# VH-VL binders against q9xwc2: the designs that were tried, part 34

Target 1, 164 residues: q9xwc2
Amino acid sequence: VTCDFKNELVSMNWNVKNNKIQIHFEHNNLTENRWTSIAFGDGPGMNNLESIIFSRREDNVITTNSGYTPKKKKVVVDDVSYVTVNDVQITGNKLKVTVSRPLGPAGPRNFSLDQCLNWMVVPGGSLSNGKFKKHHGKIFFIKDVCAAKCTAERIQRINSNKAL
Short names: E, the ipSAE of ESMFold2; O, the ipSAE of OpenDDE; V2, 0.75 times the mean of E and O plus 0.25 times the DockQ between their complexes.

## First folded at step 21 (VH-VL; framework fv_tixagevimab)

Design ctl (at its last look DockQ between E and O 0.03; V2 from the best seeds 0.00; counts 0 for: pae E 12.6 > 2, placed apart)
Fold by ESMFold2, look of step 21:
Structure ctl (fold): chain C 164 residues (1-164), chain A 119 residues (1-119), chain B 109 residues (1-109)
Amino acid sequence: as target 1 above (164 residues)
Amino acid sequence: QMQLVQSGPEVKKPGTSVKVSCKASGFTFTDSTVQWVRQARGQRLEWIGWISVDSGKTNYAQKFQERVTITRDMSTSTAYMELSSLRSEDTAVYYCARHTSIYQGFDIWGQGTMVTVSS
Amino acid sequence: EIVLTQSPGTLSLSPGERATLSCRASQSVYRSYLAWYQQKPGQAPRLLIYGASSRATGIPDRFSGSGSGTDFTLTISRLEPEDFAVYYCQQYDSTPPWTFGQGTKVEIK
């Protein structure tokens, strides 16, 4: 069961408690006037993907939005975000953020994370005049994430079987 | 401001029990797992067990299994650790700590409760 | 159970120097579930690093963690007067008991 992802640019982990999913996301190089996102859905392209979007303007303020990508070159942010920001830090260009949302249906598209689907990390794109521009760089794919299985009890149970 | 506030120091005779309280404020108590850890003078930290606040499910280190009981009261946002059949080697500072994600460490600690077991 | 061995036991350094603290596990720590804590006399531990390399909220960037598997390192790039304390590593692999290292004391030379 896949409950985290880490490479040289991004570190992310997630867990489920009390019908909510908490996602801890780190990005090592979110420079000014750029955005990054976590996207969910069927790949490999950026069509019909639910998203949590983190953006940085020309200061140390990080904006978090929920949204989606109806087409590869478009990012649509929701007028009112349905995700909760529990913590956010920016130190130099390193972003650390903790968000939570309902595990089941939430937001304008009634999108649910209680089934298995692909997760993606969009490493970065530009912001221009408040608008999201096309991202550059390789999207990081995490195949077949079954987030509902990422409980403390289940992870404990799986790992204890290796000790026996 | 997120805090865990523990009950005051205890002086106990061998063979008795102690119950330490840990009151949470500034965060959603039911979303957390409360950990209990102790530290004897000059020694390393020792994990005792945890309670999942929402479900009430516990997990105890084998060393303490027969003598420890961890509980919580959701109406007062308070966790409790009771250690019975006290011995002099149980003299230590007892800490509670918050653990909200299996992937993160213990991010909020109580101030500690000194428990002294002496005759 | 996983035994954590820290080295050195004591590290005597001056303010401004770089400190490198080692933590070695007796077996691989699942998904690098390893934390570092700072503890001063009479105080509770303070979380510095979790997940081997992630800095906790409010921790200065002079603290960094690295490593995976069995070998983990805490680095303090430039020691400040307030950094002289005892440092513990802790594994919280899903397999109990969760264990702490014996500590490295960082003291003024």
Scores: ipSAE 0.005, ipTM 0.532, lowest interface PAE 12.6, mean pLDDT 84
Fold by OpenDDE, look of step 21:
Structure ctl (fold): chain C 164 residues (1-164), chain A 119 residues (1-119), chain B 109 residues (1-109)
Amino acid sequence: as target 1 above (164 residues)
Amino acid sequence: QMQLVQSGPEVKKPGTSVKVSCKASGFTFTDSTVQWVRQARGQRLEWIGWISVDSGKTNYAQKFQERVTITRDMSTSTAYMELSSLRSEDTAVYYCARHTSIYQGFDIWGQGTMVTVSS
Amino acid sequence: EIVLTQSPGTLSLSPGERATLSCRASQSVYRSYLAWYQQKPGQAPRLLIYGASSRATGIPDRFSGSGSGTDFTLTISRLEPEDFAVYYCQQYDSTPPWTFGQGTKVEIK
């Protein structure tokens, strides 16, 4: 069971409690006028990929929005975000964000995270005049994420089973 | 059972070096980050540094930057802390501890190693 | 560096009473990177709480953690005889050092 992800640029973990998924997301180098995102889907080729977008405008102004990525198009931000920001910090270029959303269907597209999915992390893209430009660089792929299984109790058990 | 077992007590002269070992068992050592902490008698815990077992990357408190070296041997699942140019003020119990996630505290601790520095 | 200040220095209580321990940070600490430890005489520290409010494996539910920003609290709802010890908070949010508080001693009245 995969309940976290880490590489040189990003670190994240998630857990489920009270039918809500909470995601802790860290980005080591989110500079001004840049955006990053977590996308939920099976990978390249998916249309309307559901996403949580983190943006840094000026100084330490951070915005978090729900949205989606049309096939071969730029990110589209929802008019009203269905993602709740629980905590946010920016120190230098280090972003730390805790967000939550329903585990089940949410947002204008009724997208659910109660099934096993592949996740994607977009490392970064440019933000210009409030508009999202196309990202550059390799997308991070997180395979076989079953968020519903990432309860606090199970996570602790997983850690204990690392002895195997 | 998951545990960290540290080497035995040390008695050292000022100016010498000490190397304390911390052997892991019962869990996957390569997935861990190991920190070293010391505690003088009746005093607070003092952070020394950490090592990422997988990468070997280290970070030391500024106080010990010039005197401490933290290493690991993955083949033996053992972390090491070497402190040189020992002083009487270095007399303390030294602990190793590990975590397996950057979002979790250090959940497994060694039993401690008493290091005494005296002339 | 981030300085953690614990209060009170000593807390004298009787079994069955509620204990409230404070850990104040000199600057904001991300909640996910705040831990509480218990240490008894002659023993290594034991992890109680991680992520400010998550109980470690095997920790009784009488222990709870809360707080955010610069103010964190460890609560023992009903003190047991074995709970009389020294308690430390640690932050591992910022670039090292990953500092500890100076500790709070919970002693029997």
Scores: ipSAE 0.299, ipTM 0.798, lowest interface PAE 2.2, mean pLDDT 92
ESMFold2 (binder alone), look of step 21: mean pLDDT 91; pTM 0.938

Design t1a (at its last look DockQ between E and O 0.03; V2 from the best seeds 0.00; counts 0 for: pae O 14.2 > 2, placed apart)
Fold by ESMFold2, look of step 21:
Structure t1a (fold): chain C 164 residues (1-164), chain A 119 residues (1-119), chain B 109 residues (1-109)
Amino acid sequence: as target 1 above (164 residues)
Amino acid sequence: QMQLVQSGPEVKKPGTSVKVSCKASGFTFTDSTVQWVRQARGQRLEWIGWIRVDSGKTNYAQKFQERVTITRDMSTSTAYMELSSLRSEDTAVYYCARHTYIYQGFDIWGQGTMVTVSS
Amino acid sequence: EIVLTQSPGTLSLSPGERATLSCRASQSVYRYYLAWYQQKPGQAPRLLIYGASSRATGIPDRFSGSGSGTDFTLTISRLEPEDFAVYYCQQYDYTPPWTFGQGTKVEIK
């Protein structure tokens, strides 16, 4: 049961309560005119992935959008995001954001996280004139994430077992 | 209480300059991009420019590029806007406003500084 | 630059009535960078709506916003006496200059 992910650039954890999933996402190097994302999909690799996209403007506005990445490696941002931003902080270049969405189907693609899926973190790409350019760096891959199992009780039991 | 407090009214002659201050309190100043906007009587609001408090980076509307300087002082939590080569058309209320990564839009406004340019 | 045109210029209504204010952009504006402000005489503007439809902190739920692309709407579902003011839309899309509409004055009939 995987309910978190961490490396030198990214720290992420998630939990489910009241049919909603809450995702805490940290990125250590989101500079201006850049974007990063969490992507979800059951297909091989990077094709046609549901996404939560974070961007930082030159004027320091942080924007969170729902969207997807079609097969042409293009970022498409939804006109109306179905993702709720619960908290956002930027300290230097370190982004900390907490988002939530329905665990079940949501958004224009009726996408559900109430199933086991591959999760990916796109480390970043450029923004230019409001356009999301191709990302740079290695995608961080988390295979077969069963987010629905990440309840408060389950996470507490996992943490207790680690301490023992 | 989060607020921006601006300097008092100014009466200026054409060809001179004015410097308006904008002091922040009740929030983390360094998280802000301070915006400057003006409004002539009976007219729309007009964006002048912004300053990133953290870096001091600025961006000015092209109309003002050659006459405006926006600065900030981190130690006093104060932003400044200076407009030079004043003309009668510059008569307006000048506002500063906060724009942060948390609140999209200009969520905190100063009370305004009336600048009157007359012979 | 993006020109925002508000209509009507003046909206004469009685307390308790619904007000519908329009803002049209000369080119598409990303909806998350569209805001609405209220301004009373002698006062600074007050943020009402950001992201086209999100109410700012402390704004009563009688204020709502909608729209995308070039057409945006502010609705006041039931006018209160304190709502008689001038209302401005603003865009702060990626490319400056950022612009405001010319305003809609909501006045008592």
Scores: ipSAE 0.571, ipTM 0.822, lowest interface PAE 1.9, mean pLDDT 89
Fold by OpenDDE, look of step 21:
Structure t1a (fold): chain C 164 residues (1-164), chain A 119 residues (1-119), chain B 109 residues (1-109)
Amino acid sequence: as target 1 above (164 residues)
Amino acid sequence: QMQLVQSGPEVKKPGTSVKVSCKASGFTFTDSTVQWVRQARGQRLEWIGWIRVDSGKTNYAQKFQERVTITRDMSTSTAYMELSSLRSEDTAVYYCARHTYIYQGFDIWGQGTMVTVSS
Amino acid sequence: EIVLTQSPGTLSLSPGERATLSCRASQSVYRYYLAWYQQKPGQAPRLLIYGASSRATGIPDRFSGSGSGTDFTLTISRLEPEDFAVYYCQQYDYTPPWTFGQGTKVEIK
């Protein structure tokens, strides 16, 4: 069971409580007029990936939107975000965001995270005239994420097992 | 009232296929995962597989992987279980059941569908 | 796969008595993914307990679940006439199969 992910650029963890998933996301180099995202789906090559998009338009202006990414297309942002921002801060180019959403189906596409899925992190893309451009860089893949298993108690159990 | 209503009893010959339906009402079908379970007379419950309604993803027990197909129609809020190459050993009551969240267990069950396989 | 072994196979008791049913897993099962079901003759199973210890909606408080790891228990504090049935445990912790125990029959003495 995987309930966190970390590399040189991003760090994230998630947990489930009261039928909601909370995701803590950190990006250590989100410059102005850039966006990053967490995408949910079956993995590489998947079309219409459900996404949570984090964007920095200006110095300290951070926006969080729900949306999706069509295959080989630009990010499409929902008119109304179904993702709740619990906390957001930007220090220099380091972004820290905590967001939550229902574990079950949510949003205009009725997409559920109570399923085991592959997750993806888009390291970055440019914003131009308020429009999302294609991302650059290698996508980070997190395979077989079963968010429903990442309860506080489960996480503690996993950590305990790792300590053995 | 939340319920799953299954199709009626089936009598089939060996080698044929049966498709059982499971219609949901009283709850949001797309929020559900539906599992199928069977039970031969006087026997234990046997897990067949599940489908996640929103994605259509399925998982089958190894025993049935080559013969079972679970599907859903979101427009009619109906899940289906099709079992092919029927054998006499497939004679059982087949149940569908749903959960909304995996950790809450399967809280709504269909009434069962008797499938009889005989020559 | 995870094998669930229930015991005893049959439990003969009288109304008013306490029933204790065991479900043992071949490997550790996360408690949140262990459920108990009741099945009466000619009926579909009914969810009693989920998450090892949480009562499903409408389930009387005489039913309780406990346990963790490989050992889980369903307790009926005071058997009512309608409680005589077969009880199954199910785990859905790992990738399928989401196996059932073989069941415990609670019958009237």
Scores: ipSAE 0.000, ipTM 0.558, lowest interface PAE 14.2, mean pLDDT 90
ESMFold2 (binder alone), look of step 21: mean pLDDT 91; pTM 0.937

Design t1b (at its last look DockQ between E and O 0.74; V2 from the best seeds 0.69)
Fold by ESMFold2, look of step 21:
Formats: structure tokens, C-alpha cells, sequence
Structure t1b (fold): chain C 164 residues (1-164), chain A 119 residues (1-119), chain B 109 residues (1-109)
């Protein structure tokens, strides 16, 4: 059961409780005028992906939005975000954010995370004059994530079994 | 108690400069972007510029670009705004305010510094 | 430069009544970067709403914000005596200068 992801640039873990999913996301190099995102979906190719988008302005305002990617390299943020920001920290260029959303259907597309699907991390794109411009670098792909299985009890059991 | 405390009122002659201080307490100064805003009597608020406390990077409104300097001193948790070549039209209350990476509005304001420019 | 125009200029109401304040932008403003402030004479502004609809810390739930694009609204569901003040909207969209509206004065009828 996959309940975390880590590489040189990002670290992420998630858990479910009371029909909500909480996602802790870390990005080691979110510089000013940049965005990064977590995208979800199994649609054809990289189209029609539900997203949680993080952006950092020159004045150090950090914004989290729900949204979607209708086409690769295109980000559309929702007018009203349906994700909750529980915590945000920036130290130098290292972003740490904790967000939550309903596990089941939410937002204007009724998108659900109580299913198994692919998760993607877009490592970064430019943010210029209010526009989310194309990203550079390879998307990180996490195949077949069954987030609903990532309960506190299961995560604890996984950690206990590693000690054996 | 989170607060910004500004220096006292100033009376200045045209052509001189004024430097207003803004001392932070009760919060992590280095997380802040300090904003400077002024308000002439009976008029709306006007944005002057900001400074990132962590880097010292600044951004100024174009109308003030050639006359304003915003600085900070991290050892005293103090930001400064200096306006040169003062004119009568610069008579206003000058505010500092802050936001952080998690607070998107200007959530803490100084009490204001009245600057009067007259000859 | 984005011009914010508030209406009405003055709103004369009694305690307990609902106040509806409008802010119209000369061009579209991303709603995440629209704020509302309250200011009383001789005082600094106080942040009420950021992100068009999010209440700042310590702001009572009778204050609410809405809108997007060019049209934004501040609503005070039931006026309290301490709510009689001048209210300003502000945009802090990506490109400076950041601008404030001219204000709506909410006064006792």
C-alpha cells in the first residue's frame, strides 16, 4: 500500500480519517514566481487531471488552489478552492504544506480520491503576471495510488512491521 | 502580542527627506514582507512598496521609484522607509504593515506616522 | 493600474441591519488577491477579509466576502455599534501597484 513518495525534490505522505484525506507535501526548491502541483487521474495521457496547485509570488505570498489540468502544461485554478490549508511553512526555498480535502467527491468536477488512480507531481512551472506558465522538468509519476487505504491504523502497522 | 511600532510624527520642509521606522515585536520578523502605505487626510490608502525581510529584496510603486528607499535591520527587527525630495503633496499618515507567506492580507499595521511637509 | 470603485459612497443604517458593500475593479482581479479593511478615524486599517472570502483571524462571522472577476461584495449580516466605520477594498494581484478603493462609509442612521 503506497502512502508516501519521496525523491530528491519532493517528499509527500497522505492519510485518511473521517472521510477526509490529509496530504503533507514538501518541495525542496520552490523559488519566487513559481508553482508546483499534485495532479490526480487516469484520463487519456496527461489530460483532464484534478490538481492541487501551490504558488509562490515575488512578495512571498504562498497560495494553494484546487484546479485541474485540461491539457499537459496548462493549469486552470478553481474560482473557489475546495481544499483546506492546514499548515504552511517556507524556509529558504523549502516549502512544507499540509492540505486536506474530502476523500469522496468534491469540487466543481465531483472528483473523488476514494478510488485507486495515478498521482503525479509537477516539479515546477513559471508564474508570470497571474498566469501559470509551462513547467520544466520531468513529472514524477506515482502509479496506482489507493489513498483510501492509508488509514492511521494501516500506516502504524506498516511502521511496526518494518521494525521486525 | 504581535505589533508594529512606528516612529513619531515629523514636520519637514520641501526638498528634504524623512525616514520612518517600523519596529516589529511578537512575531518572527524574517517571515514577513513589510509593506508601506500612506493616506492623505480624507483620502484613500496608497501603496508605496515592500521589502522582503529575509532577502532585503524591494519593490516600489513606480510613482515613488526615484524617491523612496525601503530597508530593514534584522538585528533590531526594524524596517525603514525613507522618502526624499519631499513636496507638500507628500503630507500624509505613513503606515507600515506586514504579511507573511501564510497571511495574504496586511494583517498587522503600525499605528501610523504623520508626516507634514510645509514651508 | 487597476482602479477599484466602491459603492455606495455612504451607507446610512441602524444597528441590527444588513450592510452590503460593493467593490468593482476596472479589470479582472484574481479573487485570491482581494482584501477588505475597516478603518475608524485616527486608526490604522484593520484586515477583515482576504482572498475575497476568507475571514482574517479574530474577525466575527457576521463579516463575509464574495465575488470574483471585477465584482466583489462585503456583507455585514447584522450591524453592531462597533461596525460603523469606513470600509476599503484592496487588490494585491500579481502586478503592482496595489490599489485601494475610495471607501464606503457605514454610518448610524
Amino acid sequence: as target 1 above (164 residues)
Amino acid sequence: QMQLVQSGPEVKKPGTSVKVSCKASGFTFTDSTVQWVRQARGQRLEWIGWIRVDSGKTNYAQKFQERVTITRDMSTSTAYMELSSLRSEDTAVYYCARHTYISQGFDIWGQGTMVTVSS
Amino acid sequence: EIVLTQSPGTLSLSPGERATLSCRASQSVYRSYLAWYQQKPGQAPRLLIYGASSRATGIPDRFSGSGSGTDFTLTISRLEPEDFAVYYCQQYDYTPPWTFGQGTKVEIK
Scores: ipSAE 0.589, ipTM 0.811, lowest interface PAE 1.4, mean pLDDT 89
Fold by OpenDDE, look of step 21:
Structure t1b (fold): chain C 164 residues (1-164), chain A 119 residues (1-119), chain B 109 residues (1-109)
Amino acid sequence: as target 1 above (164 residues)
Amino acid sequence: QMQLVQSGPEVKKPGTSVKVSCKASGFTFTDSTVQWVRQARGQRLEWIGWIRVDSGKTNYAQKFQERVTITRDMSTSTAYMELSSLRSEDTAVYYCARHTYISQGFDIWGQGTMVTVSS
Amino acid sequence: EIVLTQSPGTLSLSPGERATLSCRASQSVYRSYLAWYQQKPGQAPRLLIYGASSRATGIPDRFSGSGSGTDFTLTISRLEPEDFAVYYCQQYDYTPPWTFGQGTKVEIK
């Protein structure tokens, strides 16, 4: 069971409580006029991947939006975000965000996270006048994420095993 | 209590400059973006520009780019708006307001500073 | 620049009535960057709504915001005597200037 992910650039963990999934996401180098995202889906075989997009403007405003990624297209931001922001911090280029959404169907596309899916993290892309440009860098893949299994009890057990 | 306290009223001659201060208290000033807005008597609010406090980066409305300078002193938690080459049309109440990087609107406003430009 | 047009210019109502204020943008605005303010004579503007539909701290439930794209609405479900004022919308969507609407005056009938 995978309930966290970490590399040199990003660190994230998630848990499920009361039919909601909470995701803590950290990015070590989100510079001005840049965006990053978490995408949910099985990769190239999937179309219209659901995404949570984090963006940083020149004036240092941090926004979190729900959206999706059409096949071979740019990220599309929803008019109304269905993702709740619980906490946001930015220090230098270090971004820390905690967000939550329903575990079940949510958003205009009724997308559910109650099934095991591959997740993807887009390391970054440029933001220009509200336009999300193509991402650069290799996408990070998180295989076989079963968010529904990431309960507090299970996470504790996972952490205990890692400590050994 | 979170607040922005602005400097007192100013009476200036045309061609001179005015510098209005905006002191922050009760919140982390460095996390803020401060915008300046003015309002002539009986008129609509007019946007002047903003400053990002942590970096000092600014953006000005095109109308004021040649005459306005917005600055900040982090040691005193104070933002400044200086307008030069004053004209009678610059007579207005000037407001500062802040929002944080989480973009929850400009939730704290100064009480306003009346600037009168008269020959 | 993005032009915000508010309507009506003046809204004459009685206490207890419902007020509906419109703010139309010349181009699409992300709702995250749309705010409503209340201003009374001789006072600074007060934030009512941010993100198009989120009430600021301390704002009564009778105030609500809605809309997206180019059309936004502020609703006062039941006017109180203290609600008679001028209301402004503002957008601060990415590229400045962060323009205001011209305002709607809510006055007592």
Scores: ipSAE 0.750, ipTM 0.893, lowest interface PAE 0.6, mean pLDDT 93
ESMFold2 (binder alone), look of step 21: mean pLDDT 91; pTM 0.933

Design t1c (at its last look DockQ between E and O 0.68; V2 from the best seeds 0.62)
Fold by OpenDDE, look of step 21:
Formats: C-alpha cells, sequence, structure tokens
Structure t1c (fold): chain C 164 residues (1-164), chain A 119 residues (1-119), chain B 109 residues (1-109)
C-alpha cells in the first residue's frame, strides 16, 4: 500500500477523510517561472491525464490549479479549479503545498480517485508570461496508488512498518 | 488586527520627489506582495507597481518606470514608494495594498496618502 | 496590457433590488487572478471577491462573483443602503500592469 512518495526532488503524502483526499506536496527546487504537477492516470498510453498544477510565476508567487495533460501537449489549466488549497509555503526554492479534492468524481471531466491508479509527478516545466510550456526531465511514476485505502489507521500501520 | 498604515499627506513642488511609507502590522510582512495604486480625485484606480517583500523584486507600470522606486524594509515591516520629477498630474491619493503568495486578492489596504503637487 | 471594461458605468437602483455588474477583459484571465473591490467616498478600496467567486473575510453573502475567461460578474442579490458605492475589478494574471476596470457606480435611485 502506497500513501506517500519521496525522492531527491519531491516528497508527498496523502490521506482520505470524509470522502475527500488531502495531498501534501513538497518540491525542493521550484525556481521562478517554473511549474510542477501531480498527474493521475497510467501515464504512457493514456490521454488527458487529470492534473494538479503548481506554478511559481514570480518570486514566491504560487498558483495551484486543476487541469489536465493532453498527450504530447502542454498542460491545460481549468477555468474553474476544483482543487482547494489548504496551505502554501515557499522558502527559497522549496515549495510546500497542501491541497484537497473530492475522492469521487470532480472537475469538468468528472475524474475520480476512488479507484487504484498510477500517479505521476512532473518534476518541472517552464512558465512564460503565464503560459505553461512543456515539461523537461523524467516523470516520476507512483504505481498502484489506492487513495481510498489511505485512511488514518492504515497510514499509521504503514508508518509503523517503515520505522522498523 | 492586520493593517497597513501609511504616512501623512504631502505637499510638493513640481520637479521634486515624494516618498510615501506603508507600515505593516498584524501579519507576516515577508510573505507579502505589496502593490501601490493611486487615484486622482473623481478618477479610477491606477496601478503603479508591486514589490515582493521577500526578495525585493519589483515591477512597475510602464508609465512610471522612469520615476518610481518601490522598496521595503523588512526590519521595520515597511514598504516605500518614491515618485520623482513630480508633476501636477501626480496629485492623487496613493494606496498600498498587500496580498500573499496565494494570489487571494489584495485584502489589506492602507488608508491612503494624499500627495498634492502644486507650484 | 489587459484592459478591463466594466459596465454599466452607473447603475441606479433602490434598496432591496438586485445589482449585476460586469467586468469584461480584453483577453482571457484566470479566475484565480480576478478580484472585485468596493470603494466608498473618502475610503480605501475594500476587497469583496477574489478568485472570481470567493468572498473575502467578513463579506456578506449577498455579494457573489462569477464568470471565467473574459467575462466576469459581480452580483449583489439585495442592495443594502451601505452598498451604494463604486465597484472595481482588477486582474493580476499576467505580467504587469495589474490593471483595474474603470469602475461601476452603484447609486441610489
Amino acid sequence: as target 1 above (164 residues)
Amino acid sequence: QMQLVQSGPEVKKPGTSVKVSCKASGFTFTESTVQWVRQARGQRLEWIGWIRVDSGKTNYAQKFQERVTITRDMSTSTAYMELSSLRSEDTAVYYCARHTYLYQGFDIWGQGTMVTVSS
Amino acid sequence: EIVLTQSPGTLSLSPGERATLSCRASQSVYRSYLAWYQQKPGQAPRLLIYGASSRATGIPDRFSGSGSGTDFTLTISRLEPEDFAVYYCQQYDYTPPWTFGQGTKVEIK
């Protein structure tokens, strides 16, 4: 069971409560005029991956938006974001953000996270005059994420096992 | 209570400079972006520029790029706007306002500073 | 620059009536970066709505914002006497200038 992910660049964890999923996301090198995102779906072979996009347009100016990533296309930001921002911090180039969304269908595409999916993290892309450019770098894959199973009790067990 | 308190009214001669202060209290100043806006009597709000308090980075409207300087002192939680080469057309109430890096609108405004430029 | 055009210029209404104010942008603006302000004579502007539809702290629920792209609307469901003022929209979506609309005056009929 996977309820968190960490590598040299990003650290994230998520939990489900009251039919909502909360995601804590950290990026240790989000420089100015850069964006990063969490995408939901199998990745290769899938189109229009549902995404939560974090952007830094100017010094410590952070925007969080829902959107999607068309295959071989630039990120498309929703006119109306269905993602709620609970907390945002920026220190140097280190971004910390907490967001939440419904576990079930949400957004203009009625995308649900109540099933097990592969997740992806886009490490970074350029932002130019508010326009999202294509990302660069290797995408991080998180396989078999079952967010619905990431309850407080289960997370506690997972953490206990990791501590051993 | 979160607030921005601006300096008092100014009367200046054409060609001189004015520096208006904007002191923050009740919130974390370093996490703020401060914009400056002016309004001539009976006129619309006019955007002047902004400063990111953390980095000191600024951006000015093209109209004021040659004459305006926005600064901040983090030790005193104070933002400043200096306008040089004053003209009669610069007569207006000048406002400072802040938002956070979340772009949640400018929710705290100073009370305004009247700047009068007359010969 | 992005030009915001507000309409109407003046709106004459009576207390209790519904007020609908428009803010049209010359190009698309992300909802996250559209705000509405209220300004009374001799006072600083007061934030009403941010993110196009989110009420600022302490703002009565009779104020609501909507819209996307180039068309945004501020609605006052039932005008109170204290609501007669000038209302401005502002965008801060793109590189400056972070322009204001020219304002809509809501006056008592």
Scores: ipSAE 0.623, ipTM 0.868, lowest interface PAE 0.8, mean pLDDT 93
Fold by ESMFold2, look of step 21:
Structure t1c (fold): chain C 164 residues (1-164), chain A 119 residues (1-119), chain B 109 residues (1-109)
Amino acid sequence: as target 1 above (164 residues)
Amino acid sequence: QMQLVQSGPEVKKPGTSVKVSCKASGFTFTESTVQWVRQARGQRLEWIGWIRVDSGKTNYAQKFQERVTITRDMSTSTAYMELSSLRSEDTAVYYCARHTYLYQGFDIWGQGTMVTVSS
Amino acid sequence: EIVLTQSPGTLSLSPGERATLSCRASQSVYRSYLAWYQQKPGQAPRLLIYGASSRATGIPDRFSGSGSGTDFTLTISRLEPEDFAVYYCQQYDYTPPWTFGQGTKVEIK
């Protein structure tokens, strides 16, 4: 069962408790006027994907938006985000964010993570005059993520095996 | 107690400069973006500009771009706003305020500094 | 530049009454960056509401905010003597300059 993802740019892990999913997301190079995101759906490509979008404004405000991509080259952010921000830290260009949402249906599209989906990380794009421009770089795919299985007990067993 | 404390009132002649200080205490100064805002008697609040404390990067309203300089000193947790080539129209109360990278409004304001420009 | 127009200019009411203050933007603004401030004579503004509807720390629950797009409202459900002041809306959307409305004065009738 997959409950984390890490490469040179991004580190992410997630866990489920009490019908909520908590996602810890780290990005090593979020510079000003940039955004990055986690997207969910059947990928590849930018068609009908639910997303959580993080951005950094010129004045150093870190924003989190829920949203979706109805088709390629279009990013739509929700006017009212359904995602809770539990913690945010920015040190230099390293972003650390902890967010949570209901595991089951949530937001204006009633999107559920209580199913196995492809997860994607969009490494970044430009933020210009409040507009989320086309992303840069190759997206990272995590196929067939069954987030509901990432309980505290399962993660504890994974960590115990690594310590041996 | 989180606070911003500004320097005292100034009376200036036209053509001179004024420098207002804004000292922070009770919170992490480097997490803040410090805003400068003024208010002439009986008028609305007018945004002047901001400084990111962490980088020193500034942004100024076009109206003030050629006359304002905003700086900070991280060792004293103090921001400064200097306005040059003063005119009688610059007579106002000058405020500093802050927000953090988490942005939840301008939640802390200085007490204000009255600047009077008269011949 | 986004212009914020408040109405009415003056609102004359008695303690115990409900006050409704309007703020209209010249173009749509992201509601997360719409704020309301209270200002009394000789004092700095005090943050009341941020994100159009979230009360700042220490603000009594008689203050509430609502709206999106171009139309925003501050409501004081039951005026207290201390609430007679001038109220400003402010936008801090992505593109500067950041602007304030001209104010609504809430005065005792």
Scores: ipSAE 0.579, ipTM 0.826, lowest interface PAE 1.6, mean pLDDT 89
ESMFold2 (binder alone), look of step 21: mean pLDDT 91; pTM 0.936

